# Designs tried in a protein design chat: VH-VL binders against q9hk44. Part 10

Target 1, 202 residues: q9hk44
Amino acid sequence: MNSRIMFIGGVPGVGKTSISGYIARNTDIDIVLSSDYLREFLRPFAPQESHLETSVYDAWKFYGDMSDDNIIRGYLDQARPIMGGINRVIARALANGEDLIIESLYFVPDMMDEMVLKNAFLAYVYIDDPDLHRSRLEDRINYTHRNSPGSRLAAHLKEYRTIMDYSMDMARGRGIGLYSTDDYALARQRLLDDFRKFVDRR

## First folded at step 22 (VH-VL)

Design u1
Fold by OpenDDE, fold request of step 23:
Structure u1 (fold): chain C 202 residues (1-202), chain A 122 residues (1-122), chain B 108 residues (1-108)
Amino acid sequence: as target 1 above (202 residues)
Amino acid sequence: EVQLVQSGAEVKKPGESLRISCKGSGYSFTSYWISWVRQMPGKGLEWMGKIDPSDSYTKYSPSFQGQVTISADKSISTAYLQWSSLKASDTAMYYCARHESPSYSFEDFDYWGQGTLVTVSS
Amino acid sequence: SYELTQPPSVSVSPGQTASITCSGDKLGDKYAHWYQQKPGQSPVLVIYQDSKRPSGIPERFSGSNSGNTATLTISGTQAMDEADYYCQAWDRRENHVVFGGGTKLTVL
C-alpha cells in the first residue's frame, strides 16, 4: 500500500494546524508533524547564534534593515535545515509505507528531492484578507495555542504576509495548489477532497 | 460526462487576430487547469501553456511566451487561446486538454478537446 | 529546459510486443505519462503515472519508468494500435509540461 503523505504550508494564522488535524481525523492518518516542533528539535544541535534561535519574523536582522528581500532571506535561511529534515522524514515514510501529514511554516519544495515531491500531496494555505489574518493571529489562543497570546505574532503581520506572498508565488511557480482559508470550512473541505482524490489516483 | 469542445476550424491571413475557444462540461471547470497544445502539420505535440480557470493564473512555455494569450471565462466554463497577429507558421492543430489533478501533482491530461485547425496563408 | 527523447519510429508484427522508450534526465524521479494519437484524432491518455491504465485502456498496454528511461509496452500488438505515441512529463521547477518528440508505431 502506498503512503498517504500531505505536506501543507502556510504562515501562522492561516489555519494550517487545524486543517491538518481535521484531515488527519477524516483520513485516519495518525501522524501529524509540525515544523514548529521540528525547529525545536533541531535547536539543541544548532550552532550558537544560529538562525534557528531567532523568530522567523526577526530573521531579516541578520541581513541588516528590514526589507522584503531580507525578510525572505531570513526565512529561507531558517527553512534550509528544516526542509532538509522534512525531506528525510517524508522519504522515510515513503520507504516504510507510512502515512504522514506535515504542516509547516517553512514550505520550500525546491529544497526537497524530486522523488519525495513525486509521492506527496503538496498544498499551500493562505489568507487573502489581512484584517482577518490579524484577527486570527490574535485569537489563536482560543484555538490551537491556548497558552500563547497571539498579540506578539500579530505585531509581525507584515513579515508573515511577506513570507506568505513569496511562498504563494513560489507555490504557483511550482504548480502547487493554493487554498484560501478566508472561508475556513470551505478550505478544509476542499483540501480534504483534493487529498482524497490525490490518494485515490495513485 | 467530461467533455472539452473546441471552436471550429479557422482560415486566416497573416496579420489577423484570432481567438479560439475550449468549453468544458461535465465537471467543475474551475477545479482543473487547462493546457493548450500545438501540433503543426506532421509534427509532434507542443505544450504552449496552461491556465487556472479559478483565478486565470497562466503559465507559458518559453517558446510561446509573448506569442499567444491564454485566458478563461469561468462563467461559461470556457478557455481561450488568442493571437494578436497571426503568422503563416501558426498554421497547426490546436488542442485544449484538462489536467487530471486538481492539486497539480501529476500533470497528466485525462481529457482532450477535438482540436481546432488554424490555417494561416496569404 | 527539460527534454524528452523518443525514437522516431518503431515497427512490429501483429502479435508481437512493442516497446517505445522515452529518455530524460532522471525521468525516473518524475511521472511519465503516455498518449496515443491516431491520424486525424486527438491524443488519448493510455498510461499515467508511469504504469497506470485509465479506464477503457486494454491490459496489453503497460508502462515502466526507472533511471532515465520510461517505457511503454504493448503486448500482443494489434493493427488498431498503429499510431503515434507521446511521452509526457512535468518540470516542476519551471511548472512546464514537456512532451517527447513522439514515436510512430507501425504494425506490419
Scores: ipSAE 0.842, ipTM 0.926, lowest interface PAE 0.6, mean pLDDT 94
Fold by OpenDDE, fold request of step 23:
Structure u1 (fold): chain C 202 residues (1-202), chain A 122 residues (1-122), chain B 108 residues (1-108)
Amino acid sequence: as target 1 above (202 residues)
Amino acid sequence: EVQLVQSGAEVKKPGESLRISCKGSGYSFTSYWISWVRQMPGKGLEWMGKIDPSDSYTKYSPSFQGQVTISADKSISTAYLQWSSLKASDTAMYYCARHESPSYSFEDFDYWGQGTLVTVSS
Amino acid sequence: SYELTQPPSVSVSPGQTASITCSGDKLGDKYAHWYQQKPGQSPVLVIYQDSKRPSGIPERFSGSNSGNTATLTISGTQAMDEADYYCQAWDRRENHVVFGGGTKLTVL
């Protein structure tokens, strides 16, 4: 395969959008997709009153009271159709030899085909410091989401961090690299280097 | 040059504890994972488990989970395999081997130790 | 658990081509690696990532992987190639390394 594909996961505020852009610019990859838009793209086709109409931080409500377990259940429900789509997108890119970066809140490699996983570089980015995480969510309006107040997402930091912890555990368990963005510059450089290494050795 | 040098042969009795070592040299020790592989006399290779020396994360084969402990001391570029209580059935050759991080999906063992023979008998 | 199956033994005459197979469920969707082990020695990587050859390994060694089967091919087999050969893969879901049972190659 000649295609260079990165699939990067992370909850809002960790910097996955920015880091994906950075990598794209430094590798001359032109196509960068976001699960936010993929989800939006899928919504018209979703069943009425489906889980896709609900924000991920409210998805636990489908299962009753707020709990870590219900948060994860809601997250996984939303992830299923999106991951299916992402899997097909990557498969197409691989088939055509196209370069692609996908950044996604929904990061569930077990929902992907082995062939896709074999030929794509997977990474998960996170933030250790919850205060830093909160501040980055609040500051989104100043960077990647100029017309969206970050305070809304910051109010759901607990849900996001629950998903993050779950995702980190799963990622680590599957041998996927974890990248702390507490030091953003270090993280993006490491990720770039690792991506290049992956591409060079495949 | 890259080398993995293992500790010498061991002769033990059932019930005794044992720790064998694998020292890496000629490369950045924390940039690669170390796996342990068992080979019983006249038998095939059996993957036991692996460790990321950078943070000591470990993953074990189900057959060896709880039976052995894999650890590492990155300050001296050394990985360890240890038993709390040896059994006669633990008699085997044990190899350490280096491989890339699973994050690359390239888990080929490009370098192997010379092996450590462990004999357990009463 | 994921399993890899190899024939216990393969025989070949000098100068002929030896083929050793390794079978696993959708193994072609994984990377297969091959190791040579001679008596009293450590295993040596001879093929990695299905078909790549490490430096120092003779060109007569080649590999392929598709469907459910990976194959190690030794063309112009020599007496020195007599050894045990093991295939190996990685199971992502469990993050486990898996070896085949090994194949004894005899050069007649």
Scores: ipSAE 0.869, ipTM 0.933, lowest interface PAE 0.6, mean pLDDT 95
Fold by ESMFold2, look of step 22:
Structure u1 (fold): chain C 202 residues (1-202), chain A 122 residues (1-122), chain B 108 residues (1-108)
Amino acid sequence: as target 1 above (202 residues)
Amino acid sequence: EVQLVQSGAEVKKPGESLRISCKGSGYSFTSYWISWVRQMPGKGLEWMGKIDPSDSYTKYSPSFQGQVTISADKSISTAYLQWSSLKASDTAMYYCARHESPSYSFEDFDYWGQGTLVTVSS
Amino acid sequence: SYELTQPPSVSVSPGQTASITCSGDKLGDKYAHWYQQKPGQSPVLVIYQDSKRPSGIPERFSGSNSGNTATLTISGTQAMDEADYYCQAWDRRENHVVFGGGTKLTVL
């Protein structure tokens, strides 16, 4: 049988971790990987120019003043080693006929291998309403990350939304689906339905 | 029954404007993208561009960028192809065709309109 | 700009197997789709995603895609299969649809 591979992108607070769990429960896919842990695993090995030792919302500082361009440059530096690892993980799953869900802050279509673009279900999740996004970041402890300081992350909403807007434009330009989680229950059902359609077409 | 019904044949002179239409029925119009495809007399199929009717996002072939306008009115399930100034070289058959969302598909065209013949001559 | 190349014509005798090729750089990394167009008619999808048949397409139509080449194969070719055949792919990087130049299949 063909591997069932889902690769979900999104910035913190959009619900990608919770959606990944929902999809796993409703498809009986056992392996869910988070780039939060991939990032930690790679830190001691990653090239210095990736700046993985720095939080993504601070990576713009290596390029000068805070600007959209510098935020994106810092994000892309961090994404390169992570996306390289993700490509290899997906390639292994495809070769072995294994099912896999990956949810990741680092979602860069131009860094995806051709086998990923052909064989993985790709989705980018976002929140359209900035106030709802801030609220979701502040309330994060109540959902999936019980010891994470949601208020600290909410202080960096600007950086996250810059990355989100960039990622949405890049995904849209490559025909990757965009899924608003402003209505979370609708979004998770849309993702599940579309994933099933993708699997059924193969 | 899924149908894509295009507007009737057109005979025009160079310099005139034209808008042709493609009306979808029997399916959720905003769930599918629409492409326009040109076929010059005796020639092959040429992709012109596409539109997502749900938000009017468009993408054009480089050969047609700036030469035509693709639009949609989702309230009446209709896509459009428009010229502001026709040329004799625009004489061709024009097809609309749909494909499922690229979120889970790979741009295969499962239904085609009957075509609209456009003749541009003096 | 991604391009697909097809032979301009292929001739077969009735009952024989016809093969129509479609060439493009690393085409096997994309999905190839195939359309049949008879004179005066709209194109009809006959193969999608390399090898899948839509409902209503006879089993004698099959497809493959690897390396730089996709192939549409018609076994037991019949006179009604005489048509133009187009391959098509999606260049996802540029988000462009690309058609091959078409192949006229003649059944003699």
Scores: ipSAE 0.829, ipTM 0.915, lowest interface PAE 0.7, mean pLDDT 93
Fold by ESMFold2, fold request of step 23:
Structure u1 (fold): chain C 202 residues (1-202), chain A 122 residues (1-122), chain B 108 residues (1-108)
Amino acid sequence: as target 1 above (202 residues)
Amino acid sequence: EVQLVQSGAEVKKPGESLRISCKGSGYSFTSYWISWVRQMPGKGLEWMGKIDPSDSYTKYSPSFQGQVTISADKSISTAYLQWSSLKASDTAMYYCARHESPSYSFEDFDYWGQGTLVTVSS
Amino acid sequence: SYELTQPPSVSVSPGQTASITCSGDKLGDKYAHWYQQKPGQSPVLVIYQDSKRPSGIPERFSGSNSGNTATLTISGTQAMDEADYYCQAWDRRENHVVFGGGTKLTVL
């Protein structure tokens, strides 16, 4: 039995959690995993050098002043154990013929196993308009994260957009689809249609 | 009917420039990538590079980087392969071929152009 | 760069099974595609994503891919199957398309 695996990447505020729920409802896939909870599970066990004990928007501080390079270094340190776990989860789903949706802040193509690149539908969601991105971070409570302080996250828009731009460049270079959620309804339909094409081709 | 129609055969001298074309019809041109593939006389298929016509994002084989230019004009559903200065070693058949978006596919070429024979000799 | 190798030729008798191999490092972790090219003609896709047949390709064409080797299999081989056959993969990490060197199938 071929597993239907979707792996959606994106920074906070781009709508990946809401889109993953929409896809789950429209494909009858029952298991949706969020890296937000995977990160919390791993924090007490992860290597110190991953810096998972801090928020991703502060991880650059371990390397010096705020710069694009230091933001990306901190992000990649955190991504390493999370991506290792994601590879293992997808391998288990494939071995058992199980369907799975993963949505994750941590989306690093160079850390994906070859069997993920072959067998999972990969997508990266983003917001082009930074003002819209800020407003969605501020309104995060009203969509999917009902008690998370959205204004705190919006103060870190620079860090998130640095990670987003880096991730988009890496994804584009490897043929991973980029999906703008500036028009949310259009984006979720495009994702659903492309996922169905991916599944139908197998 | 899906078609990729290439420009006609060319006979050129070394040092001349050349642009050959590949016109898609019967499908949404910007929904598919176009690759160029060289076949030297009596030899196999060699991938040269590809383009996403929707935004002109281009990727070249290392063997052809700097040797040719790949471009597209989506308003007329046409992709191009271009040399600034032809060499005798450019004598070959050149194919264009399409594949679906790599967002959900794995770069299988479902339709090919008829080929353009380029002959470069003094 | 990632490379695919094929035997230069394969010969079979009519009605027999032909097997054409394509070898590459961990090729089973990629999808393999296969093309038929008859003299003076453009290539035609005969197998995609290891084992899928496009519409119009006879059921006698099949494919497999595991480990380092993909195989195109033609059962009940007919004279019209005489052609050159190419395997192809996508090296996603470098974002390169790679073709094998081709195999001439002769039906004697």
Scores: ipSAE 0.826, ipTM 0.912, lowest interface PAE 0.7, mean pLDDT 93

Design u1
Fold by ESMFold2, fold request of step 23:
Structure u1 (fold): chain C 202 residues (1-202), chain A 122 residues (1-122), chain B 108 residues (1-108)
Amino acid sequence: as target 1 above (202 residues)
Amino acid sequence: EVQLVQSGAEVKKPGESLRISCKGSGYSFTSYWISWVRQMPGKGLEWMGKIDPSDSYTKYSPSFQGQVTISADKSISTAYLQWSSLKASDTAMYYCARHESPSYSFEDFDYWGQGTLVTVSS
Amino acid sequence: SYELTQPPSVSVSPGQTASITCSGDKLGDKYAHWYQQKPGQSPVLVIYQDSKRPSGIPERFSGSNSGNTATLTISGTQAMDEADYYCQAWDRRENHVVFGGGTKLTVL
């Protein structure tokens, strides 16, 4: 398998889309996929129990009161069909010798096929400073359809950081690199350098 | 040149404590993980655990969890393996070995220390 | 709890090809690495990532890995190749390193 595959995980506001673009430009990889669009494609076909029709920051409501456990359960429900699709996309790219970058909110190591773990460069991006994370979410926000004050995405910082902390723990325990984007320029260069080392070892 | 130099052979009694060391030179110590590997007399290689010297994150084999402590002092490029109370069954050769970051590698050990023989007998 | 199994010994005549196997459930979905250990010496990496040779390892050493089995192959085997050989993989899900039990290669 000669494919150069990068799979970047991270919650909204951490800069994974910008980093994916930077990597694409500096490696001449033409195909970049976002789980945001994969999610929309899969929504009408996903099992009901995935609750994929609901925003990830509301999925805990299917389990009761807001808690870290319920936020993570809702996230994992949604991740299951999306990670299944991502596994298939990577398998196809590997079979075709095709290069690919995927950036995804849904990044669950235990749902990755063995061939993904063997053949894809895996990275998780995060923001350490919660105030910085809030400000980056506020830069991305759209008008909310709710009557509540505050930004649509930034209002859900708690849910996103719960998912982020969970994902970081799972990634670290499986040797997946963690990349802080608090210093964005440094993070993107470190990520590019490590990806090149991964490719060079094959 | 890359080197992993381990501390010298040890002869101990059951119940004594011991710390052995593995000093890396000729490379960026914090860019590589260190594993400890046991080889009992006449037996094969057994992975004991590993440490990322950059932040001291450790992972132990289930067989060795709670039996030993792995640590590192990155300021002197040294990893350690430590027992609080040795047993006769700890008699073995102990190797340290390095691998590149698992962020982009797959845990091949490209350099090994010379080994430290630990003998535990009454 | 991932396990790797090797034959305890393999014998070959000088100049012949030696094959040492390493078996594990879906081992081809992982990378296999191989180490040579001569008596009284530290292990030396001879093959990594299934088939790659580190600098200084002779071309007669090669490796493959598919299905449940990785194989270390030594062509033109010489007396100096007599050693114990260990396969190794990384169980990424548990983040554990796993060694095979070792194979003693005898060159008669």
Scores: ipSAE 0.812, ipTM 0.902, lowest interface PAE 0.8, mean pLDDT 92
Fold by OpenDDE, look of step 22:
Structure u1 (fold): chain C 202 residues (1-202), chain A 122 residues (1-122), chain B 108 residues (1-108)
Amino acid sequence: as target 1 above (202 residues)
Amino acid sequence: EVQLVQSGAEVKKPGESLRISCKGSGYSFTSYWISWVRQMPGKGLEWMGKIDPSDSYTKYSPSFQGQVTISADKSISTAYLQWSSLKASDTAMYYCARHESPSYSFEDFDYWGQGTLVTVSS
Amino acid sequence: SYELTQPPSVSVSPGQTASITCSGDKLGDKYAHWYQQKPGQSPVLVIYQDSKRPSGIPERFSGSNSGNTATLTISGTQAMDEADYYCQAWDRRENHVVFGGGTKLTVL
């Protein structure tokens, strides 16, 4: 029996969590994992001054001044252990024939095994309009993160946009579908349809 | 019914420009990538490049990068392959092919055009 | 660049099983697809995703892929199966489509 596995990437505010939930409900997939929780899971095992202790938008500080390069460096540093874990999680699911959706800020396909990539549906969701992105970050408190002020994340829109651009480029370069959530309803439907097609052909 | 219909055979001279076309029908044109494949006389299939008709994003084989231009007009569900200056070595059959799945789920070709024969001779 | 290698030719007698191999580095970690091409015709997908048959393809066509080698198998080979066969894979890292060199199958 073939597993139905989706690995969806996106920076905060793009709607990946909501879309993942939507897909899960519409495909009867019971397990949805978030890289946020995976990161928390790893933190107790990380050294005290680990890059995992800092938010992704502050990770550039390990390299000096804020720059696109340093932002990406920090992002990739945090991504390495998490992506390694995600890779193993997906591998396990595949081995056991389990269905799984993983939504993740950290989306680095190059850190995944080819076998995993072969058997998972990969997608990257993004938001084109920066102003809309900001507003969605600010409004997160009203949706998926009820006790987390969105203003904090909105203040780091630049960092997220930098990561998003990098990730989109990577995704595009690796033949991974991009889904704009500017039209959220359209995006989630398209993603669902594509995922179903993926599953049906398997 | 899904169909890819290519433009007719071309006979050209070296140095001439050429654009051949591939028109898709029976499906959402912007939802599927289109590849171009070259087959020289008596030779194998060679992937040239591909295009996402939704935004005209292109990816070329290193062997064909800079040698040809792939484009698309989504308003008429048509993909193009063009040369600015043909060479005798460009003589070949050219196929367009639809990628099986949208969003890069799979990269096989489920539908092919009938091919366009391009002959370049002095 | 990623490369796929096929034998230039394979010969079989009618009713026998033909096997066409396609070799690539860790090809088993990728999907292999197979196309049949007869003279003067466009290629036709006969096997996709290693072992799946499109509608209309006879059951005598099958495929496998493991390690570094994908194999197209034609059981009970018929005269009509004489054609060129191409394997194809996708190099995700470079986002390139790659074809094998093709194998001419002759039915004796």
Scores: ipSAE 0.857, ipTM 0.930, lowest interface PAE 0.6, mean pLDDT 94

